# VHH binders against Pleckstrin homology domain-containing family G member 5 (PLEKHG5), part 6

Target 1, 101 residues: Pleckstrin homology domain-containing family G member 5 (PLEKHG5), of Homo sapiens (Human) (o94827r584to684)
Amino acid sequence: QLLLEGSLRMKEGKDSKMDVYCFLFTDLLLVTKAVKKAERTRVIRPPLLVDKIVCRELRDPGSFLLIYLNEFHSAVGAYTFQASGQALCRGWVDTIYNAQN

## First folded at step 1 (VHH)

Design S09 (framework vhh_sonelokimab_d1)
Fold by ESMFold2-Fast, scan of step 1:
Structure S09 (fold): chain B 101 residues (1-101), chain A 122 residues (1-122)
Amino acid sequence: as target 1 above (101 residues)
Amino acid sequence: DVQLVESGGGLVQPGGSLRLSCAASGFTFSSYAVGWFRQAPGKEREFIGAISWSGDSTYYAVSEKGRFTISRDNSKNTLYLQMNSLRPEDTAVYYCAAKYEWGYDLTDFDYWGQGTLVTVSS
């Protein structure tokens, strides 16, 4: 079941922020590349299982942190996402939380 | 070329309801976020709300939440705005708009319709 979708700006490590289009399902989060006037999107990261995600709002307004864990509960990925405002950011964090619980 | 054509505007009494439609053509409608704006005479254009590519996510301006509902039908390439409990303050030209990206800046749209007039008056 699809729970939430939308455009976000994603930062991973030292790389510049990039525009992405994300789909949150009950069991996974899919990160795709958004291209203006494109007929389709491309998946740019392996699917992220919601039960392996740690999600937290950041002090920067409208931003949240997503940490991906392996089977040993060790962090193997960290992403910062920026939404267009605090309400959308809260929506992403709350929907991810609800998908996990 | 991208075209967005609004319809359904007209005169309605205070407390009434009205449904606006926006017919899209010239682009892959299901790949675009779409939304509604309005502009009253002598005022700046105001964001009402937007709906994601699939229709599964919506975002509303705080002032309109609860009275207005946005929906879409990708099989018909059509966007809708259901307006309930209309007030004289809702009198405006209503515009539909489209953008490729959902989120980040939901007030910055790429394509616009010509508008449809809604008048709320006794």
Scores: ipSAE 0.000, ipTM 0.227, lowest interface PAE 12.5, mean pLDDT 82

Design S10 (framework vhh_sonelokimab_d1)
Fold by ESMFold2-Fast, scan of step 1:
Structure S10 (fold): chain B 101 residues (1-101), chain A 122 residues (1-122)
Amino acid sequence: as target 1 above (101 residues)
Amino acid sequence: DVQLVESGGGLVQPGGSLRLSCAASGRTFSDYAVGWFRQAPGKEREFIGAISGSGGYTYYAVSEKGRFTISRDNSKNTLYLQMNSLRPEDTAVYYCAAQDYPFLYESEYDYWGQGTLVTVSS
C-alpha cells in the first residue's frame, strides 16, 4: 500500500543536495530522481526496507535524517531530506514511524 | 496543450457547501498533476491542494482540517473541489491549474483556468 509520496531534496554525505521524488509504502521507501520532463521515473537507490530505517527530525526547519541499517544492524547509509515545509516534514517522519509499528 | 475551465462558483451562506468542477480538454488528463488555488481581493494567490495524475495521492495546504476535498475523474477529464462548512474568509476567485508532470512535484503550474468566483455571505 502507498502511504505517502512527494518531492524532497536529498543530501548524502559531503555531496550537494539533489531533487528526488519519494514513494513510501507500508514495507519500503523508494527514492527516485525528480525530473520535470519525465515520462520515466528513475529509482536511484535500492529500495529501503521500512524495518531497517532509523528516522529523526533535525533542527534545520523541514529536515529529517534517515539512517539505513544492514543485516547486521550496522549503519550503512545516512541521508538528510528537506521537505517543502515543517508540516510536510512532520508528515514524512510520522508516516514512517507508523509504518514501522 | 491542456485547457482548463472552472465552474460551480456562486453565492453561498456561511456553513454551506459547494462543489467546484474543472473540465480539461486537450490530451490525456492522467498525464497531469492538477491542483486548486484561490485569490481573495487584495491578497496573494493561495495554494489549496493538488492531486497526482493517477489520483493516488492528494496534498492539502490550506484545508488541513478536512473542510475541502480534492478528487478527479480521469474518464471525464474533470477535477473537483468539494468545499464544506464555508466561512466568509473563503470568499475568493478559485482557479484550477495543471503541472506538465503526473506526480506531485516542487515546480510551477503550467496551465491555468480563468477562475470561478465563490462568495460566502448572508
Scores: ipSAE 0.000, ipTM 0.190, lowest interface PAE 12.2, mean pLDDT 80

Design S11 (framework vhh_sonelokimab_d1)
Fold by ESMFold2-Fast, scan of step 1:
Structure S11 (fold): chain B 101 residues (1-101), chain A 126 residues (1-126)
Amino acid sequence: as target 1 above (101 residues)
Amino acid sequence: DVQLVESGGGLVQPGGSLRLSCAASGRTFSSYAVGWFRQAPGKEREFIGAISGSGGSTYYAVSEKGRFTISRDNSKNTLYLQMNSLRPEDTAVYYCAADFTYSVEYWYSEDDYDYWGQGTLVTVSS
């Protein structure tokens, strides 16, 4: 079931922020990116299983951290997402928490 | 099909309290932003407050001055509005609203919600 979708800006490591469109389902999160045509998107990361996500709201307003764990509970990915506002950011974090329970 | 049904409205004296409920069928409230709005006769519909999917964040209209509290029980698929210290100006039809298609970006905007209940009347009068 699709729980939440929307535009975010994503930063991974030292790379520049990129515009992404995310789909949060009850069991996984898909991160997509627009290619040349604005209406066309592609999945740019393997599906992120909700049970393997550690999500934390950041001090910077409108931003949250997402850490992805492997089967040994070791971090194998870290992403910072920026929403258009604090309310939307909190919505993403809360919806991820709810999906995990 | 998705339906929202409000209940708990009625006649109450000034200074009294009421708790409204909103039950969802056809879709769970878990993970979705849901809110309360009201509309008095001849007036525009106005925002009261909203709560996030997990219940971790709440947003209230400044005009309520802390008299109203929104909560949810995802196990019962129900949204609540606790109204205290009611005034005659609170007389209105109260609506439950939800958006199951997109993330609610503007919690206070009625245009951000696609699903609405039929409303429950609250009358504050001596």
Scores: ipSAE 0.000, ipTM 0.087, lowest interface PAE 18.2, mean pLDDT 77

Design S12 (framework vhh_sonelokimab_d1)
Fold by ESMFold2-Fast, scan of step 1:
Structure S12 (fold): chain B 101 residues (1-101), chain A 122 residues (1-122)
Amino acid sequence: as target 1 above (101 residues)
Amino acid sequence: DVQLVESGGGLVQPGGSLRLSCAASGFTFSSYDVGWFRQAPGKEREFIGAISWSGGSTYYAVSEKGRFTISRDNSKNTLYLQMNSLRPEDTAVYYCAASLDYYGPEFIYDYWGQGTLVTVSS
């Protein structure tokens, strides 16, 4: 079931940042290329299973951290997401928490 | 919707300088890596340089290192190429290009401008 979708800005490590469109389902999060490229929209990361993510609000307004664990509970990805505002950011984090429970 | 518009081209004498601009619209410029390419008639398209979304990282073709400087101003949605010590061999149409997640010499960029002509001659 789709719970939330929208545009976010994603940073992986220090050297890259990109505009993404994310779809949060009850069991997974899909990260896609920006919808401005509608003719070429594609999933740019393997599906992130909700039960394998660690999500934390960052103190900077509008940003949250997402750490992805593999099947052995080892971190294999770390992403910072920036929403257009603090309320939207809280919406993402809260919806992820609800999907995990 | 998406547009990249180059400007600043023209006729310049050998040894001269030019600054090219690329104005972006219709996408979130600050999230895109952007680069400069050029092509002379009858020749292959050549990579000049690229700059990451934040401006913190640059990548230059070795043949252009030291003469050309790439920069960007995210507040103005504009990419720049400063060209110094120009030579007749620099005569080409110069193109800007944008990619969501790549800055480098391959032609895999998502958006391209239509180009601006630079002629270096006496």
Scores: ipSAE 0.000, ipTM 0.106, lowest interface PAE 15.9, mean pLDDT 80

Design S13 (framework vhh_sonelokimab_d1)
Fold by ESMFold2-Fast, scan of step 1:
Order: C-alpha cells, then sequence, then structure tokens
Structure S13 (fold): chain B 101 residues (1-101), chain A 125 residues (1-125)
C-alpha cells in the first residue's frame, strides 16, 4: 500500500540536486520525475526495497540521508533528500522507519 | 533565480567551428542544470544537450554525431557549446536554458524555466 508521497530534492554524489516526486509503499520507495508534456511520471531509479534502506536525518534542517544496501549488506547507493521543511523531513524518516518495522 | 545571455553566434563557412557562450547571473548558477536548444525558422525547437549543475553528467540528443560538446565553468558562471564540422543544416538560433535538474532518461522532458535571448548561427559559403 501507499504510505506517503511528495516532492523532494535529491542529490547523488557530486551531481546537482534534482527535483523528484517520491512514492513510499510498505515494501518499496519509488523515485520519479514529473514530465511536463506527458500525463505520467517516470521512475528514474530502480525501486528501492524498504528492507535494504538505511535512513538518517541530517544536521541541515529538512534533509535526510538514504543509503541503499545490496544482498551482501554492502552500500551500493547513497542519496541525500531535502524536504520543504523540518516537519516534512521528519515525516519521511518516521514513515520509512515504520515501514521497516 | 538566474538570467542567461548567449553570445558567440555569427557567420561561419561549412566545415568550420564555433564556440557559443552563455553567461549566467545569480548566486545559484551551480544549482541549475543547463541545456542548449536550437530553432531554425519554420522548424520545431530541437534539444541539443544538457549538463548537470556540478558538470559531472552530460546528456546529448540521439541525433547528435559527436560534433558538439557542452561544458560549464561555475567559477565564471558560464556555459559553453563547442560546435565542430558545421553544416548548412546547423543554421539556427541557439538558446541556452536553465531549470530543474535534467531528467536522467530523457533530458528534453526537463523543466526549463529560464531561457536566454538566443544567438544566431549561420553556416553558409
Amino acid sequence: as target 1 above (101 residues)
Amino acid sequence: DVQLVESGGGLVQPGGSLRLSCAASGRTFSSYAVGWFRQAPGKEREFIGAISGSGGSTYYAVSEKGRFTISRDNSKNTLYLQMNSLRPEDTAVYYCAAGTEVYVDNPSYSEYDYWGQGTLVTVSS
């Protein structure tokens, strides 16, 4: 089931921040980008399984870190997400934690 | 918020080269993805390529033949388009645009909110 959705800004490594629209389900997180000329949203990263995510709030207000693990528990991806405010950021982190438990 | 001004357009003979510049104003230029587009009279606007804010990722249109190279210098708030082996069909007004980070699978679907005035490139003998 869908637990949470909304606009975030995503940073991966040294690349620029990207505006994304994320859908958090009980079992996975989808990172998408809105297409202005199309009637649909495009998934821009492989689905992130909730049980493979390590999520932590960052010192910067409204930002959290998401580390993705492979089947050997090794980090294979790291993303920084920025919400529009501290409350929304905490909402994302809390909902991810709840989905993991 | 960013403003863009293109320069470097002009008349060039077939087979020649030209370098276009796009000067940006604003403290947050490095936060924007920037792309190059062109439009010939009576034709649709065509995507050429885009570069991420950090310069770490570049994307080119599938119709490009490796003749064009995009780069940026964030210390100078400037974007560049190097055009080599120019042909008469490259004649167009060239625009730079900035906005939401480039869509990774299809850069032509990116949200470009800020556009330059354009610079005319004419390739003729």
Scores: ipSAE 0.000, ipTM 0.119, lowest interface PAE 15.1, mean pLDDT 76

## First folded at step 4 (VHH)

Design A01 (framework vhh_brivekimig_d4)
Fold by ESMFold2-Fast, scan of step 4:
Structure A01 (fold): chain B 101 residues (1-101), chain A 121 residues (1-121)
Amino acid sequence: as target 1 above (101 residues)
Amino acid sequence: EVQLVESGGGVVQPGGSLRLSCAASGFTFSDYAMSWVRQAPGKGPEWVSSISYSGDSTLYADSVKGRFTISRDNSKNTLYLQMNSLRPEDTALYYCAKYFRYPDLSGTDYSSQGTLVTVSS
């Protein structure tokens, strides 16, 4: 089931930030291109399995780090997400933690 | 409570074979990658092999490639290590572990009593 969705800004490595729309389900996180509702949403990253995510709030306000682990629990991806505020950021981190349980 | 119980160790001569088993309980075995780690007398732990949660991918330390085969049976919550062409330097206590994160073995492995493998002439 869907647990949380919303707009975030995503940064990968040294690349510029991009606007994304994310869907958090009980088993996976989908990162999609931010598009108008009438248009089909495009998934821009492979689905991220909830049990393969390491998520941490950052000291930069309203931002959290997401590290994606492969099947051996080695890091294969790192993404920084920025929410519109600290409360929303905490909501994302807490909901991801709850989905992992 | 997470429990891992190793078995199958013993004494063999160089060139011999052994099959180790690890019976897992207290967690959803099929959701975790599993590893074999060994500790030789007087030395620190050494990672030996890992297998993905599905069993489709395996990794081996250079010292055991071509000799050891890791496998799992998710229906039985059991991890295996088939050890062939054993050498005296393979002598160690062998442990199974979940949540192995290479290269750091210090914070995520679950310890048990292990199973002793002795290779001697």
Scores: ipSAE 0.000, ipTM 0.147, lowest interface PAE 14.5, mean pLDDT 78

Design A02 (framework vhh_brivekimig_d4)
Fold by ESMFold2-Fast, scan of step 4:
Structure A02 (fold): chain B 101 residues (1-101), chain A 121 residues (1-121)
Amino acid sequence: as target 1 above (101 residues)
Amino acid sequence: EVQLVESGGGVVQPGGSLRLSCAASGFTFSDYAMSWVRQAPGKGPEWVSSISGSGDYTLYADSVKGRFTISRDNSKNTLYLQMNSLRPEDTALYYCAKLFRWPEYSGTDYSSQGTLVTVSS
């Protein structure tokens, strides 16, 4: 079941932020490239299973941290997402928590 | 205690079909995404396919797209892999996998025997 979708800006490590379009399902999060000028969308990261996600709001309003764990529970990815507003950011974090619990 | 029991493997000719099953117990099956993973002789594990808890979303490795279909029956706590147009390179031990929510149990001693699929003439 699709729980939430929308545009976010994603930062991975020291790389610059990029526009993404995310789909949150009850089991997984898909990160796709925001291709507003093309007729296609592309998944740009392996699907992130919600059981392996650790997330929290950041002090910067409208931003949240997402850490992805592998099968051995080691962090293998860390992403910062920025929503268009603080309320939307809270919506993403709350919906991810609901999907996990 | 999570328990996963794979079955349905066997010996088939190239171009043949097999249906694998994974019987799950010890957790709320419909709350978790499930995956099939295989390990060919002398190789490391290779992810094959995943399905969401609802069954509405599926994903496949490029090597099996168009040939394999993952499905689940949440009323029976069972995961399936329908394997069509089998090739010699599909020969492997096949495992089903559940992601754990609790980091203290990583599955390091998850000693699943899997189910063996051999594709030969």
Scores: ipSAE 0.000, ipTM 0.130, lowest interface PAE 16.2, mean pLDDT 75

Design A03 (framework vhh_brivekimig_d4)
Fold by ESMFold2-Fast, scan of step 4:
Structure A03 (fold): chain B 101 residues (1-101), chain A 121 residues (1-121)
Amino acid sequence: as target 1 above (101 residues)
Amino acid sequence: EVQLVESGGGVVQPGGSLRLSCAASGFTFSDYWMSWVRQAPGKGPEWVSSISGSGGDTLYADSVKGRFTISRDNSKNTLYLQMNSLRPEDTALYYCAKFYKYPSWEGTDYSSQGTLVTVSS
């Protein structure tokens, strides 16, 4: 089931932040990007399994880190997400933790 | 030893259809999400579609949504991709993956060479 959805800004490595729309389900997280003119949504990253995610709120208010692990528990992806506020950021982190339990 | 063997590729005209298969062995197939990834000549790998271990959830890249259907048969350890309304830009080597490793394709568990799909008139 869908647990949470919303707009975030995503940063990967040295790349510039990009606007994304994320859907968190009980078993996976989808990262999408809306096309403004067509208002079409597209998946821009492979699905992230909830079991393979390490999520940590960052010291910078409104931001959290998401690390993706392979079957050997090695990090294979790292993303920083920024929400529009600290409360929304806490909501994302808490919902991911709840989905993992 | 994880083994993935793709088949079903071929040459087809625009608007045609093909069905790809991937026979999996060496792991508990029903426990894993499975994906199709393609690589067009001179380009990097592109994720196409994924299906949950039970088959209850499916995901598609926007470029193929409405044209391709992913499915699996856990009793046969086989993953499928039904491709309809094929376009020249669908021409690529198609790989199945136990797990798509982002941002790099190299970390994906695979032992096969893929199956070539060519869409031309």
Scores: ipSAE 0.000, ipTM 0.126, lowest interface PAE 15.0, mean pLDDT 75

Design A04 (framework vhh_brivekimig_d4)
Fold by ESMFold2-Fast, scan of step 4:
Structure A04 (fold): chain B 101 residues (1-101), chain A 121 residues (1-121)
Amino acid sequence: as target 1 above (101 residues)
Amino acid sequence: EVQLVESGGGVVQPGGSLRLSCAASGFTFSDYAMSWVRQAPGKGPEWVSSISYSGGDTLYADSVKGRFTISRDNSKNTLYLQMNSLRPEDTALYYCAKYIRFPEDLGTDYSSQGTLVTVSS
């Protein structure tokens, strides 16, 4: 089931920050790109399995780090997400933690 | 008690095949990525291959790509290495181990006896 959805800004490595729309389900996180002109969304990253995610709130208010592990338990992706505020960021982090339990 | 027991080694002619097995016990095998490492007489250890915990991803050393196939059966707690087109330089004592991520990790102690593979005419 869907647990949380919403707009975030995502940064990966040295790439520019981009606007994304994320859907968090009980088992996976989908990262999509908002395409306002076409009024549609497109999945832009392979589905991120909840049990392979390491999530940490960052010191910067409203931001959290998401590290994705491969099946060797090695980090293969690192994403920084920024929410519109501290409360929304806390909501994302808490919901991810709850999905992992 | 964590135990890894290798088997399947032997003497084979160049071009021949062998299949190695590693029976794991004392831990939840399906939670760990596994590796095969070999050590030739008088040489340091060499990483051969690794397999992810589900079996969905595999990695191979350049020296064995296309000749060796790593696989696992999580229902039997067993790791396998199918070795085809064997060469004299494949002669070594073969060990299984929990995942080896970096070459420097090959310097760690292996708790098992290994299985000897000899390729000779």
Scores: ipSAE 0.014, ipTM 0.394, lowest interface PAE 6.4, mean pLDDT 83

Design A05 (framework vhh_brivekimig_d4)
Fold by ESMFold2-Fast, scan of step 4:
Order: C-alpha cells, then sequence, then structure tokens
Structure A05 (fold): chain B 101 residues (1-101), chain A 121 residues (1-121)
C-alpha cells in the first residue's frame, strides 16, 4: 500500500539537486522524475526496498539522508532529499521508519 | 549465545571434492551475511567466500572462483561450501564466519573450532 507521496529535491554525489516525485509504499520507495506532473511515473532509480534503507534527518533544515544497503549491509547508494519544510521532512523520516517496523 | 559448528572436512586427493557445512544457532541466521574463512598451517586467515542474507548474492576470492560454490539454507540455519577441483594449496582449517551488520567491510565473527581440509597425494 501507498503510505506517502510528494515532491522532493534529490542530490546524489556531487551532482546538482534535481526535482523528483517520490512514492513510499509499505515495501519500497520509488523515485520518479518530475518532468511533468501528469508524467511522474517515470522511475529514475531502481526501487529502494524499505528493509534496505538507512534514513537519517540532517542538520540542514528540511533535509534527510537515505543510504541504500546491499544484501551484505554495505552502502551502495546515498541520496540527500530536501522537502519544502521541516515538518514535511520529519513526516518522510517518520513514515520510512514506521514502514521498517 | 552465538554458536557456529563446522563439519565436512577430511583428506582428499588433488582434483577431489568436499562439501563443508556450518550449523548456526543463537541468532537470527537469515539476518546475516555469512562467510567461509580459511587458515593454512603457519599462515594468517584468508577470506574464501561470502553469501548475502537471502542467498541472492555471492562473492568469491580469486583463488577459488569457478571451483568453490557457497550456498545456504535459511530454513535449516545452515551454511555450505561445495569445494571442487581441490589443490594442495587449499589445505587449511576452514571457519564459518558471521558477517557484521553495517558497516560490513571486512568485519566478521568466526568459529573457534573450524574443520580441517587436507589435500595431498
Amino acid sequence: as target 1 above (101 residues)
Amino acid sequence: EVQLVESGGGVVQPGGSLRLSCAASGFTFSDYAMSWVRQAPGKGPEWVSSISYSGGETLYADSVKGRFTISRDNSKNTLYLQMNSLRPEDTALYYCARWFKYPSDLSYDYSSQGTLVTVSS
């Protein structure tokens, strides 16, 4: 089931932030490109399984870090997400944490 | 307490095969990546192979690629190592090891007992 969706800005490595539209389900997180709101089903990253995510709220207001682990529990991806505000950021972090439990 | 019990070692001729087993208890086996580590007489430990917690991913040392196959049965809490085309240089005490959860780089626990594999003509 879908738990949360919304617009975020995503940074990966040294690249510039990009606009994304994310869907958090009970089992996985999908990151799509926000090219056009009617076309937000374009998945731009492999599906991130909720059980393989390490999520941490960052010092930067309204931002959180998402580390993706392989089945050896080694980091294979790291993404920084920025929400439109601190409350929405807290909402993403809490919902991810709750989906993991 | 965490317990790992290895078995299946023995004496074989070069070119022979052996299958090692490791029975795990005292922890949730399906939550951990597992490894085989060996120690030859008078040498330090050498990592041999690892398998992810689901069994979907495997890693092998270059010295054993194409000859050894690691596998696991999470319903039986058991880890296996199928060793084919054995060479004299494979002679060692083989340990079952539990990979640490994040960070996982080179960190593991291993059994104190091990199982001895001797490859000789």
Scores: ipSAE 0.016, ipTM 0.453, lowest interface PAE 5.2, mean pLDDT 83

Design A06 (framework vhh_brivekimig_d4)
Fold by ESMFold2-Fast, scan of step 4:
Structure A06 (fold): chain B 101 residues (1-101), chain A 122 residues (1-122)
Amino acid sequence: as target 1 above (101 residues)
Amino acid sequence: EVQLVESGGGVVQPGGSLRLSCAASGFTFDDYAMSWVRQAPGKGPEWVSSISWSGGDTLYADSVKGRFTISRDNSKNTLYLQMNSLRPEDTALYYCAKIYRWPTDYSGEDYSSQGTLVTVSS
């Protein structure tokens, strides 16, 4: 079941922000890269299982942090996402929390 | 280092209009929500308006709602405030500031000390 989708800007570590299009399902999050119009929707990260995600809003409005944990509860990925507005950011964070519960 | 430079203030009669600008440098402007704050003579600071990083969300103080419009141009690192139907009560020094926490929580340390003076007088 698809819960939410939309455009976000993603930052991983020290890298520059990248335009992404994300799909949140009841069990996983898919991160795809915004590319040429004809080649849109290339998955750029392995599927992120919802029960392995730690999600927190950030002080910068419209941004949230997502940490991905492995089987041993160790962080194996950290991403900062920026939405086009504060309301949309809260929508992402709230929907992720709801999917986890 | 972070710099915010306000301009566009002046003297205008009641009912007049002014457009304020805030030129930002020393930080990634499109990563931050921005605000306009004003301080009338002898009074404390009053939050006026906020705009999200993308411009997709805006908020206004009840005292200016319907008269003022906040906007930004991320390609020019510039924040704007269009002020219409100005009243003597709008007389103040106007500052731009980064938002610490949306929608109205700005840091006093992010204020530009310069500001731009708006005087509404007949």
Scores: ipSAE 0.006, ipTM 0.175, lowest interface PAE 10.5, mean pLDDT 80

Design A07 (framework vhh_brivekimig_d4)
Fold by ESMFold2-Fast, scan of step 4:
Structure A07 (fold): chain B 101 residues (1-101), chain A 122 residues (1-122)
Amino acid sequence: as target 1 above (101 residues)
Amino acid sequence: EVQLVESGGGVVQPGGSLRLSCAASGFTFSDYAMSWVRQAPGKGPEWVSSISYSGGDTLYADSVKGRFTISRDNSKNTLYLQMNSLRPEDTALYYCATDYWRIPTESGFDLSSQGTLVTVSS
């Protein structure tokens, strides 16, 4: 089931921050390109399995770190997300933690 | 364009210490989370540690917790890894990277540098 969705800004590597629209389900997180009213949402990263995610709220206001682990628990993806506020950021982190257990 | 240059590796005895540095250029260093990744002989890349863009948050692999400390100096565009209580299993080529690891291909991480070699031997 869908637990949370919303607009975030994602930073990954050398690229500029991009607007994304994320869907958090009980078993996976989908990162999609932010939709203009007339355009379809595109999944821009492979689905991230919830049980392979390590998530930490960052000291930087309204931001959280998401690390994706492989089957050996080594990091293979890392993303910084910015929410529109600290409360929404805490909501994302808490919902991810709840989905993991 | 983007350049990451690691240094500080060397040969040390077990229990010794080394401090690695990564000099970044060609991008706004303070906008990016940074990581250390290592590749031991005959093994695939292994993530070691990450630090947020402000330096306020850090994360460590279980194999290095309590022994390694990641830090950064945004005024100098430099990432550091302080390695204490080194073990033979820490022997690897060490790379710094932005937090741009996709779900890995066989090669693992997108490493745009030569790395710095750390050898722990007795």
Scores: ipSAE 0.000, ipTM 0.128, lowest interface PAE 16.4, mean pLDDT 75

Design A08 (from A07 with Y100L R102K I103Y; framework vhh_brivekimig_d4)
Fold by ESMFold2-Fast, scan of step 4:
Structure A08 (fold): chain B 101 residues (1-101), chain A 122 residues (1-122)
Amino acid sequence: as target 1 above (101 residues)
Amino acid sequence: EVQLVESGGGVVQPGGSLRLSCAASGFTFSDYAMSWVRQAPGKGPEWVSSISYSGGDTLYADSVKGRFTISRDNSKNTLYLQMNSLRPEDTALYYCATDLWKYPTESGFDLSSQGTLVTVSS
């Protein structure tokens, strides 16, 4: 089931932030490029399994950290997401936590 | 040692149907979400569909929504794509992908698999 979707800004490592559109399902998070009505949908990261995500709200208002684990449960990716505000950020983090239950 | 082998492509008339298969090995298939990606002649790669590790959630590109159905059989380590109401614009090489594989960039595919060719022609 789709639990939450919306626009976020994503930062990986020292790269600049980029606009993304994310879909959070019961067992996966899908990160896509922001889509215009006529453009093809493009998945820009492999699907991130909810069971392999470590998610933490950050001190920066409206930001959360997402660490991804490989099949050996070792960290292989780290992403910072910025929402449009603190309440929306809290919504993303809470929904991810709920999906992990 | 991740291996993905696509099959089931062929030549069909507009309005026809095909079912693609992807046989996976070298990883715990049931732990990973799976996706279908296609590349049409002279075009960049396009994401088509994704399915969660359990099969409980699916997502489709707007261009294929209502016509294609993604599914998986975790007991057989196999991913499927049922393609109905095929159109000439669906003509492409189709690839399956997992989070152990790099997604295609606009510059091309990083996948080592052959893909399976689908041609829709009258």
Scores: ipSAE 0.000, ipTM 0.140, lowest interface PAE 15.6, mean pLDDT 75

Design A09 (framework vhh_brivekimig_d4)
Fold by ESMFold2-Fast, scan of step 4:
Structure A09 (fold): chain B 101 residues (1-101), chain A 122 residues (1-122)
Amino acid sequence: as target 1 above (101 residues)
Amino acid sequence: EVQLVESGGGVVQPGGSLRLSCAASGFTFSDYAMSWVRQAPGKGPEWVSSISYSGGETLYADSVKGRFTISRDNSKNTLYLQMNSLRPEDTALYYCATEYFRWPTSSGFDYSSQGTLVTVSS
């Protein structure tokens, strides 16, 4: 089931931030490109299994880090997500933690 | 209940090849990473190679990189080790292990068979 969805800004490495629309399900997180009106949204990263995610709230206000682990528990992806505020950021982190139990 | 049965060992000359097999039962094979571990006479266990649960990722000890290939067939619950360019120092008993029952832990032998013997000599 869908647990949470919403707009975030995603940064990977030193790349520019991009607008994304994320869908968090009980088993996976889908990251889609936020495209207004003219285009349909598309998945821009392979589905991220919640049991392979390490999520950490960052010192930067309203941001959290998401590290994706491979099948040996080594990091193969790292993303910084920025929410519109600290409460929304905490909501994302808490919902991801709850999905992982 | 977890059973691992190794086979395929034998005697080969340096430069030869062997393929080892490990038949797994008593657990959901496709949910676990699998490893090959060897023990040479008079030495401790040495990790050789590991493969992820899906087979998409592999790891190798520096001593075997480029010579050995680990693979698995989840439909047959079987783990493989293709060994090429064998050297006398590869002589050992070879064991397969699950990450859940990683060697060498207490009781050691309870989570693998007696292994399969590989002898490389001229």
Scores: ipSAE 0.000, ipTM 0.096, lowest interface PAE 17.5, mean pLDDT 77

